# Designs tried in a protein design chat: VH-VL binders against q9vpl3. Part 161

Target 1, 224 residues: q9vpl3
Amino acid sequence: RGKINIQRPKAPHYERARVVAVTQPKYPELPKAKSCFKTRAERTQQQQENPYNEIIAREVRNWLDHSRLVAFFHLSSITADDIFRVRVQLHKQNLHLKSYGSKIIEQAVKNTRYEAIVPLFHSNHCIVFSPDPEKTAALLRIVRRVPQMVLLGGIVEETMLSRNQLVAYAQMPGLHAVQAQLVQTLSQAPGHLIQQLQAHQNSFVQVLDVHAKNQMNEETPKST
Below, E stands for the ipSAE of ESMFold2; O stands for the ipSAE of OpenDDE; V2 stands for 0.75 times the mean of E and O plus 0.25 times the DockQ between their complexes.

## First folded at step 6 (VH-VL)

Design u38 (framework fv_anetumab; at its last look DockQ between E and O 0.23; V2 from the best seeds 0.00; counts 0 for: pae E 15.4 > 2)
Fold by ESMFold2-Fast, scan of step 6:
Structure u38 (fold): chain C 224 residues (1-224), chain A 120 residues (1-120), chain B 111 residues (1-111)
Amino acid sequence: as target 1 above (224 residues)
Amino acid sequence: QVELVQSGAEVKKPGESLKISCKGSGYSFTSYWIGWVRQAPGKGLEWMGIIDPSDKYTRYSPSFQGQVTISADKSISTAYLQWSSLKASDTAMYYCARQYSSGWLDFDYWGQGTLVTVSS
Amino acid sequence: DIALTQPASVSGSPGQSITISCTGTSSDVGDYNYVSWYQQHPGKAPKLMIYEVSNRPSGVSNRFSGSKSGNTASLTISGLQAEDEADYYCSSYTKSRTPYVFGGGTKLTVL
């Protein structure tokens, strides 16, 4: 049960339909016959294209293109007053809560690098956008109190992350170099992420508590 | 690495007060919520409530609202479950468990449990 | 307070597959994909085996799998082993003020 929430974007608009069209699979272009009647393809295209939907789809693409943090949520039944309270709290952190119909999401991301997100929107959903990826921790802190919003995953610095990967990213927000490296490793197998997090934890512990004795044999998996 | 350690077993009389503890280690304590789950002898699991240690926000099951108090002290990474006046029906095993948020139903790490026996 | 419905007991032989059901309503299991499964050995704390219907935590055997159809979630254990003998509990999200509900539990016996 989604509802379209239209808002004017701060970033400049950009239409990607033209880019998508030129990157289509290589099929020979058939010469268009001159006729008084529209072709089947032209009729189908006009019938399926809704000018309103295209305007909203462009808004969605603009948010995706200009946001360095995008988080996807399942949204269960929630009152208008409750969602408004959440939206206000998020807005204070430059986090923008949006809700769009699944058809519009599909139209917006079709033949783009974001097409993989479509399966996330089969049920009720909402999306949070921000130009600032360091707001991931603030986002998760705020939504932890909203049981109707359940994190599915997201995109950070153009890297698609699962729910657990986004949580891991948020837990190390004060370490900019570590965050950049973590995003890189989160694009790999989950096992590599665990190894990297253990390495960073060891380094951080060594910096913070250089005089501490090793607790036991397995303190953290240490291998040379 | 991640561990939740609970306080030892308690034997109490009806009307007495009690406070049991759950200490987290090996992770960022304020990054996870702590839930409390009750299991009466020979019975199933019952969710009692949760706390966010970062700001002490609490949520209770209606069955336990007003019967218990959940609290936390983030300076020592410890959560608490407290009764002002115990009843014989409070006899049960009490588990603490961590979860990432109220929207996630999974408790990924559990304490070993605290057995509370209330008898006259 | 009605918990999610599970069979009281299920039994199987080593090497076989068994399935434990967890039945709720549309307001919990049916409309949401937030079903978890916990394993509890006698005298021990529960252990998370499955979360969000079908996901396994690190360290859980791939012999354990979860699925859902309508208002019924299922835990399937393949290649049954003696150490699988335990109580199994499902849990699900609800629309209510109390977001958590547990099933009544199922005792698995390996014969």
Scores: ipSAE 0.013, ipTM 0.536, lowest interface PAE 7.5, mean pLDDT 77
Fold by ESMFold2, look of step 6:
Structure u38 (fold): chain C 224 residues (1-224), chain A 120 residues (1-120), chain B 111 residues (1-111)
Amino acid sequence: as target 1 above (224 residues)
Amino acid sequence: QVELVQSGAEVKKPGESLKISCKGSGYSFTSYWIGWVRQAPGKGLEWMGIIDPSDKYTRYSPSFQGQVTISADKSISTAYLQWSSLKASDTAMYYCARQYSSGWLDFDYWGQGTLVTVSS
Amino acid sequence: DIALTQPASVSGSPGQSITISCTGTSSDVGDYNYVSWYQQHPGKAPKLMIYEVSNRPSGVSNRFSGSKSGNTASLTISGLQAEDEADYYCSSYTKSRTPYVFGGGTKLTVL
């Protein structure tokens, strides 16, 4: 049972040493004419994958259309028994835990106001859907005992909220109508949610379950 | 091949309870959401609500919240629409419909309809 | 409540092209490309004719086409035939508490 020595030779991995993926607001155009022609095999594979992906994408669209509460989480390594237990606890509160691939999310939100959520799904994740926005407090209470689920933000009454805004929403007492009005006042443009999640602020990285706290304590630069 | 078969017509009095059914066949029942649509005699279509049979997620139109119950039993591939106390204004044709996968809330297969008549 | 407005009736002669409009009450919310059209003959369930504004399901005649301009979606029926006489409903996603609504319906009469 030896300790991992950080002075060991660098393993071939990226984005672990120090991630400064500063997304400068470059307005990337959608790739146009990436390839004018595809081989027969490529066309056949795309056609086969599209029908299955479309069925799953429809499911995501249905959940987004019919949910007044949507919460996004980063999901660290978790046993099947633990995630099942969490799913059961959430389901009792009409909270529905789901996970989807990033390509499926992209397809589901294409040409909608929700396209800004796509970057959240590049890492291991899960999503909680509910028709009941008043269940936000119950959601946060359940997941506070699940360190493998790290809240990234959410959507309430079709308004995108950052992590801190969603926590503030859950703590507010009042009638359902008052909560909806306050969400509208507290909300920011969808870009703020994505900016807060894509910014490489220490608090976001520190919450991820990858030993960021222990690594920050050592000021010795990694040499490779 | 895909088929939604609804229960037969009902004649009821105000205050009585009723549960009508919609059985899906020819497809994976739990892979598609089921909506309910009301049409009063000589009137237009009115969306009542929707259910995911796989985990019972249900959403109602505000006009019908608290007035009907939508449920499903996936073991027999059946969705239900239920009233605890019927009103004369509940007289209508009721359709169940399956959501289409390539559009948002588009219904590609419809049941034959269940006529509910509530008269004093 | 956000409502979809359709004319109560439209008429045309066989062979004519006609258009049925569907206008949202709020142009700043709702579905970007998610308007559908349904045809309903008396005593029958509705039939999906157009989805996602302009797409036609298999088995629907190419005489039916859909389009959208601003807040108004349109169903166009070219080469009008007697069997086209029916009620037509549009539907769309809206940002209200009712995320899926039908228009009031349009009775098409073939003269």
Scores: ipSAE 0.007, ipTM 0.516, lowest interface PAE 8.8, mean pLDDT 74
Fold by OpenDDE, look of step 6:
Structure u38 (fold): chain C 224 residues (1-224), chain A 120 residues (1-120), chain B 111 residues (1-111)
Amino acid sequence: as target 1 above (224 residues)
Amino acid sequence: QVELVQSGAEVKKPGESLKISCKGSGYSFTSYWIGWVRQAPGKGLEWMGIIDPSDKYTRYSPSFQGQVTISADKSISTAYLQWSSLKASDTAMYYCARQYSSGWLDFDYWGQGTLVTVSS
Amino acid sequence: DIALTQPASVSGSPGQSITISCTGTSSDVGDYNYVSWYQQHPGKAPKLMIYEVSNRPSGVSNRFSGSKSGNTASLTISGLQAEDEADYYCSSYTKSRTPYVFGGGTKLTVL
């Protein structure tokens, strides 16, 4: 009885394959939580003065306060499916994609240190939160594959960064690596100083030797 | 009524793994973040970390980063704190607490605490 | 490291008013009005008494009040009662790697 190759099952006969394909239970795709990407128009309509807005505003503030990395994105004609895919990818990296109305953001950050972000939310937008600033590089890598997400800026370790600054930050070696480099540089400084000091001394000795040799040559009487 | 019920006291040896639980009831579990606070015997309160049960966002204190894992199962309204390898210094009372909706980062409801004793 | 400093102990007689101070060592604590106070009886979980410097949660006695001046927050307990004997912890939001910190605690004794 031939060993059933479990690793490469022989493709079933065409007819059987068709039956299997048709009989595969179509699990209803869990309603993709219609959650986050309401069109600007849908967001504007829902911005009715709802007591619920205050609760959401508080939520936004909470996310800001608990995050060490915050990135702001403009969304350009992105589908719900695309957003979902990105969300899943981000979530695997402990990056959390959220979307809120502009009015909610404004309410959330009013009279806070985050007030400067309000101008970024004039269009369709999303926010990515993370407790780990080291995930900035991962974030940018993921988003690079999503042309519909345009980086506007971010907050890293309580510092507001422009788009360019955030990109630069992502390229920086980790804090430990930088510290190590600094230590290395500092450790080399004394050696360089010693070398420079020695160089001057050596030069001085050389000059003295030349002078001494010249004096000796002048004192040699021309034996007539 | 809002309640957080924690698992019972644990006695463990150094090197053993442990997972303690905190079950929320009387409110929407996914609407509130859950924090963990350590209190060593005769010592003060230490903020360990916090989790959003809705999407499993977790933040740790630097002192506890990599030392413990905070998780949650929203299906059963339960948060967890776990160690892969316990130390004697982990001996403490551990509290779970719900973040207060009206205050930033504060905790309004607390579990009864779980005493963890780690001894050789 | 951001630290909140509290007196180790305070005492008062029944009916008196006592104040517990909480001083932040970093400018980060002073920038935010996010100081809170917790009461903890022996063998019990902490209870939130004051949030955001001076606000009381529902169910907390009006005998408890909070204030802040500069980098020092204060909890005042008026009309001291025997039941007020407990440990009190201040807490604060911080802009550091640790977003939330507790003070060292103050033991209140009612004489």
Scores: ipSAE 0.725, ipTM 0.860, lowest interface PAE 0.9, mean pLDDT 86
ESMFold2 (binder alone), look of step 6: mean pLDDT 89; pTM 0.918
ESMFold2, look of step 7: ipSAE 0.000; ipTM 0.438
ESMFold2 (binder alone), look of step 7: mean pLDDT 89; pTM 0.923
OpenDDE, look of step 7: ipSAE 0.470; ipTM 0.758

Design u39 (framework fv_anetumab)
Fold by ESMFold2-Fast, scan of step 6:
Structure u39 (fold): chain C 224 residues (1-224), chain A 120 residues (1-120), chain B 111 residues (1-111)
Amino acid sequence: as target 1 above (224 residues)
Amino acid sequence: QVELVQSGAEVKKPGESLKISCKGSGYSFTDYWIGWVRQAPGKGLEWMGLIDPSDSYTRYSPSFQGQVTISADKSISTAYLQWSSLKASDTAMYYCARQYSSGWLDFDYWGQGTLVTVSS
Amino acid sequence: DIALTQPASVSGSPGQSITISCTGTSSDVGDYNYVSWYQQHPGKAPKLMIYEVSNRPSGVSNRFSGSKSGNTASLTISGLQAEDEADYYCSSYDSSRTPYVFGGGTKLTVL
């Protein structure tokens, strides 16, 4: 009887599992019971913070109203020195990197046309503002070297743009410059733009033809 | 014309608090960062830190982090440098300076300086 | 701790050229083009003379020029004049711990 027990391994799976379970850490306090208690100082601090939140929320709204370029970023862990370096580079280009708490942003944009941006700020974030939308190219050039900053989207001339749309916008000259560049392209090499458009059209038609023929080859025997 | 005007000389005892000011005029105050530079008697320049007045973002030299507070009031175009408890070693000339728009982190306009003397 | 290294003093005669060195490490002078030079006359605030290694602000004499080789930046003053007698400080971005650092300063004496 005892021989069967003596024959068992010294460290069987069930015994190891029991040791692990017993050594699992336990939380020292029940969070709900303790979190329900607030001191007078904590309540006073919360009241004092509310006026500051209102002032900062107005500041955020002023930035949104007076900036023709607004870019939203997710911010991964970054050192104080690295973010400072980015702020200096951006400021030289009239690009203003700001960090605001998510509750302050929500308060600032609540019941405004910008309310849709709130979900972007549920994680660590920062925003870049500029009065000059032509600085979008400079912004992306600087941020390309900062892997901790991930572009989420933005607002240009009060129009919300996705990340891909902002990247496309950065590669386009200003409105008058775009018109001038198109005229220059047409006058210096009138066939080049049309040739490129025709090449893409021909490739698309070829893909459609291959697709149609493949469908015909597969469907024809089945339809009989 | 661009000008930074600093508050007058101060004579204090160790343990006292102090707040000195730097008022900008002749330019858009929130468009430029303000730096603070210390110069102890007969010694060289030491960068203390800077502030962006538009959002009150601050960056300090490690030697001055926790020793001083830099702040700004954009409604009156004034930046501040503050001590909660002065030490004799804080005796120095303190300069504020405006960021140079064409440079990286260079300072083109400087205040006249505030002499702070801390002695028993 | 360690600021950028400059000679404590340098001297020259009117009409001569002098050079002031500023030596750091790769984390400040070597890897970046963010070296500035400031001139300070006794009892006065500093004045920016050179920024981003070699650029001059408007109003600064072309007798002042800046350069960099490896971890050493240099300020050269040609056609030395009596009013050039001052303390000269280099400065740079520092990526290691101090985001902005000054050199120890060099006293220029015009003999």
Scores: ipSAE 0.363, ipTM 0.700, lowest interface PAE 3.0, mean pLDDT 78

Design u4 (framework fv_anetumab)
Fold by ESMFold2-Fast, scan of step 6:
Structure u4 (fold): chain C 224 residues (1-224), chain A 120 residues (1-120), chain B 111 residues (1-111)
Amino acid sequence: as target 1 above (224 residues)
Amino acid sequence: QVELVQSGAEVKKPGESLKISCKGSGYSFTDYWIGWVRQAPGKGLEWMGIIDPSDKYTRYSPSFQGQVTISADKSISTAYLQWSSLKASDTAMYYCARQYSSGWLDFDYWGQGTLVTVSS
Amino acid sequence: DIALTQPASVSGSPGQSITISCTGTSSDVGDYNYVSWYQQHPGKAPKLMIYEVSNRPSGVSNRFSGSKSGNTASLTISGLQAEDEADYYCSSYDSSRTPYVFGGGTKLTVL
């Protein structure tokens, strides 16, 4: 009796994907003689046709479809305790940190308007989802204290934004209507935006590489 | 009305496997994390771990990491706690509880508890 | 080892005020504002009474209040009533071991 509590925004519905997994638990059958002698290409194709990966990809697509705020991050090495604390802090603000493999992200966004984001996920990454775009300021405040998470860009109200545009959106204290107008004004062609986001990601990776090399160089010269 | 309903009491022998359940109703199951708390007879509460049903992300207390498995099936709004091999020291009341988002890792709604007795 | 130290028992009379302490370290109680309190009646599941040191969930009487000084958190119950007789557990974030730890519990008797 009664209805599910609707006072809070609904999480994306994943029941359909799970039912499909239960009814279709196996790969397409392979000829017996070939099952032990698959080529690398055939193994790779079988990974992409994995029903569990397809279920997770559908869950990612559902998150993208039902989230009015999506933020993309590069994730450098971080302890399990530290990332868990970040997930708890974000969850209190109805911000949902998710980590998915690059192939799953590719499957999720393939043949959608978001397909252009795939190159952002060829390195370590995570995504934060929220049904509430007003939480962008809270998101950036929390992540500012987590140097292992580097903002690459995001999607607000179905509009792709670069890092700088997302930061500008977060700093606007106005009404939702005014913020929506800003998002519309800041919007750019997806191809151009992806080039900007990719450049930022590459710059960050280069900074990490230089830092690692500088640390090694500082350790090698010894005064003893 | 939010409700968490747990499976019935279990009596097992050491070395046996066991899976107990916790079914949520009256709310959107994937919007809240589900935790498990143990209470040995006459003892206090012990936090075992927590799961996000939306992506099955789990976090365990170090004392229970590798000793139990927490899982969830969002299609039937049910969370699970499972042992591959029970020990006599696993005898306890086991509670599932829904995370209270306004707190840190606190719980606002609790199941009635499942008593697990392990004896030879 | 119990991570958070509580007195084993406390007692009071109807209408009086009682206080239950919860003592930890800087890594759990001292440096963070994530102390909570639970009430457990015999044979029943716990109920959240206080979270984040001093906040009350909806439906919890304002007779229950929480505070913290250094490494010690306190639960105060004013206007004590017979139905307050229960076990009380504190809990906290723990940066050094588990992300959530409970105290040993305190049995409140209303005489």
Scores: ipSAE 0.615, ipTM 0.818, lowest interface PAE 1.6, mean pLDDT 81

Design u40 (framework fv_anetumab)
Fold by ESMFold2-Fast, scan of step 6:
Structure u40 (fold): chain C 224 residues (1-224), chain A 120 residues (1-120), chain B 111 residues (1-111)
Amino acid sequence: as target 1 above (224 residues)
Amino acid sequence: QVELVQSGAEVKKPGESLKISCKGSGYSFTDYWIGWVRQAPGKGLEWMGYIDPSDSYTRYSPSFQGQVTISADKSISTAYLQWSSLKASDTAMYYCARQYSSGWLDFDYWGQGTLVTVSS
Amino acid sequence: DIALTQPASVSGSPGQSITISCTGTSSDVGDYNYVSWYQQHPGKAPKLMIYEVSNRPSGVSNRFSGSKSGNTASLTISGLQAEDEADYYCSSYDSSRTPYVFGGGTKLTVL
C-alpha cells in the first residue's frame, strides 16, 4: 500500500471481499437450523396431547355424562353484557351456558356415541347443559328472546335430537313416561338426524333459513 | 279472529305523562310478543321495543331505551306503552303489532294505531 | 338513521311488473333470512306482505313475491293494480345495532 504518497488505487475485488466478510454478522447455527427443520423432539411435543386441553375435555365429558339435557346453539354477534344476561336467566332455571373450543369438544366426544356433533362447533357456538330435561321448554322460551342464539339440536336422555325434535319434546305434557316415549318416537330415523345436525354441510344463512322456516311451520299452521 | 285494538287518540302538553294500550283477542296472549312501532308525521316506521307477556321481559331499541316503558297485563290481554314526561318530538302514530315467539321478528297482525299529539 | 336502504319512489303502469330493492349489510340482510315486507296505505296500519324473504301470509296475492341476493332483498309486484299504490317497507333482523330494523320506505305510484 503506498496510500499517503501514491494516489490510493481503487480497491481490488479480493480486498473488498475481505472487508465484507469481516463486517458481516455471524448468526448462531442452532436458531437457523431449528427454524428450517423441526427436530424430532419438537415434532413429538407438537403432536402430544395438550394436557390443558385434556383437562378441559374431561370437564366437558363430565357435563355430558351428568346432563340429561344438552342443547347446541350457533352464536352470532352478541355483546359480553348481553350473553351475561342470558347466562344469568338460564342459571335461574338450572340451565348452564358453556362455551368450549372446537378441538376440546372433539377430544371430549371422540370415540363416543356423540362424535357426530363435532361439525356443529366449527363456527361460533355455545352449549346449554341441565340435569333436568323438563327445563327444555324454559330453555326455548329464554332463547327465543335472543335471536343471536340459533338452536341446532340437542341430546335428551342420551338420545340425539334435531332442532325440530327438541322443539316437539318441549311441547309435551310434563309426564316423564310420555316424554320418554316421545324421545323414542322422534329418534327413529338416525340417518336423517345425523344429516340435519351437520352444520358444516350448510352455511350459517342456510341454518338460519331452516330454523326460521321450521319455526313458521310449527307456530303458523299452513292448513286452515 | 285475531285482532289488536289500541286506545284512542291523545292530545297532551309537554311534560305530561301518558299511557296507551293495545288489547289482543282471538289468540293466546302469552304465546306471542307485542312490539311497538313509531311513525312520526310523514316519516317511516321505527321499531321501539317488545314485551313477552308471559314473563314481562322487555327489549328496547337503543334509540328508545330510557324514553318509554313497555308493560303488559296478561290477565286482561293488554300491553302498554308509557311516557313519564312527553316531549313535542314524541308526536307520532304508535302501532302495536304481534310478533311470533320462538325466534320470529315479523309482525303478522297490527293494531289500528294511536295518534299522540304533544303541543302546548 | 336508516339501517336498510330503499329507493324513495317507484312507478309503474297497470299490468306491469315492478321491483323494490332493500339493501343492508352482512349483519342484517346478508347473513340472515328474516327479511319482511309491509304495505301501508295512507292513514292505515301496515300489513305484512312477505316474511322470511319469500313467504306469503294467507290472503296475500301471489302477484307479490320476495327474493334476496347477497345484501339486497327485493319485493316484486307483477300485474300491477291501482290498489297496489302504497308505501312499502322492508325490515330485517340486525345483529350489530338492534334486533329489528326497518328500511326508509318506498312510495309506489300506479300511473
Scores: ipSAE 0.006, ipTM 0.491, lowest interface PAE 9.0, mean pLDDT 77

Design u41 (framework fv_romosozumab)
Fold by ESMFold2-Fast, scan of step 6:
Structure u41 (fold): chain C 224 residues (1-224), chain A 120 residues (1-120), chain B 107 residues (1-107)
Amino acid sequence: as target 1 above (224 residues)
Amino acid sequence: EVQLVQSGAEVKKPGASVKVSCKASGYSFTDYWMHWVRQAPGQGLEWMGIIDPSDSYTRYNQKFKGRVTMTTDTSTSTAYMELRSLRSDDTAVYYCARQYSSGWLDFDYWGQGTTVTVSS
Amino acid sequence: DIQMTQSPSSLSASVGDRVTITCRASQDISNYLNWYQQKPGKAPKLLIYEASSLQSGVPSRFSGSGSGTDFTLTISSLQPEDFATYYCQQYKSYPLTFGGGTKVEIK
């Protein structure tokens, strides 16, 4: 049983822990109102206390709405000069590096299909947006030089992908075929990140296996 | 079949310059980054720098900044590393190494090495 | 710069032995660590990346573990072809830095 394998193995331990956290939502009990609790006044006060966050959250929603490629990174200690250089390199490829607080991200994605990403942003983080999913290869090429930026995963064509799936997506011949497979896979997933990632991982494996088999069969039939 | 083939051994006097070549084959040259690493006799491995063949982006180890230049020729799929103002402690085996495309800084294929001897 | 310290600098072992090599970083590097094998007169070969992931084609007797500052490379049931020098390498920050090496010699 020979293998010719160029596939990279599993994500780092801490990235896996963060993905698990994203896929295990807690259902907190709603607090019961006391007899003198004035809910309308409280709701109005809460809205007034966070006007800045709502404005920025709207900006984030616009980025999500107009971007067909979104990549999430953990960001370790990095100098202002180094992050500026990365931002310039990314901008040349129509890739936009943004950093937002966790509360702003939560407000932006609440009640959207992307709500599951909130736990990823409890530590230092940054996000790269692009309207062009073909730039995934360029993105990974640029960030490979920045060890302080660790890829956690992303969203391509509204489909959530793990780190390994995103790397595979960037390297695949026939990216349009992969996109078609992801659409089929999404219809079978209930909407949770882990289920979507598992289904998409299977789609990538199937596409690669078919390609490998076809290449072997084309060369094997000769009896020389 | 991926191969990285380096130029032959060099003997130089102190103050001279040396230019080592690394010819790549068996893959798309502009899709992978090239690193240069050296190893002095009795010492460990020392990273010198990186070059991206697609846009000639370079990043050098500060220890060599001002003395090292990395270039590529995409028409021949060849990477070059030039080290100037050679000293006796620059005597080493110089390796080119390809960066694996998984998004991590690891070296999946290495050249055979070029011995550079600096002596009077 | 991040300094990588390997221990021991050399060790003697017999075929079939379990060998453990340690690598310590001067600061937290998470799991951004690779292990390489180098035989005399040859270029290094990648064995393990991301601290614990085996490179394709590397025998399963090689394994890596650790995170943060302390890392280990383990060779279970040492084989004749495993007598070589082993290096760890961090890639959390530039410049990339290597350990001093551990020479595994026949006893």
Scores: ipSAE 0.007, ipTM 0.455, lowest interface PAE 12.4, mean pLDDT 74

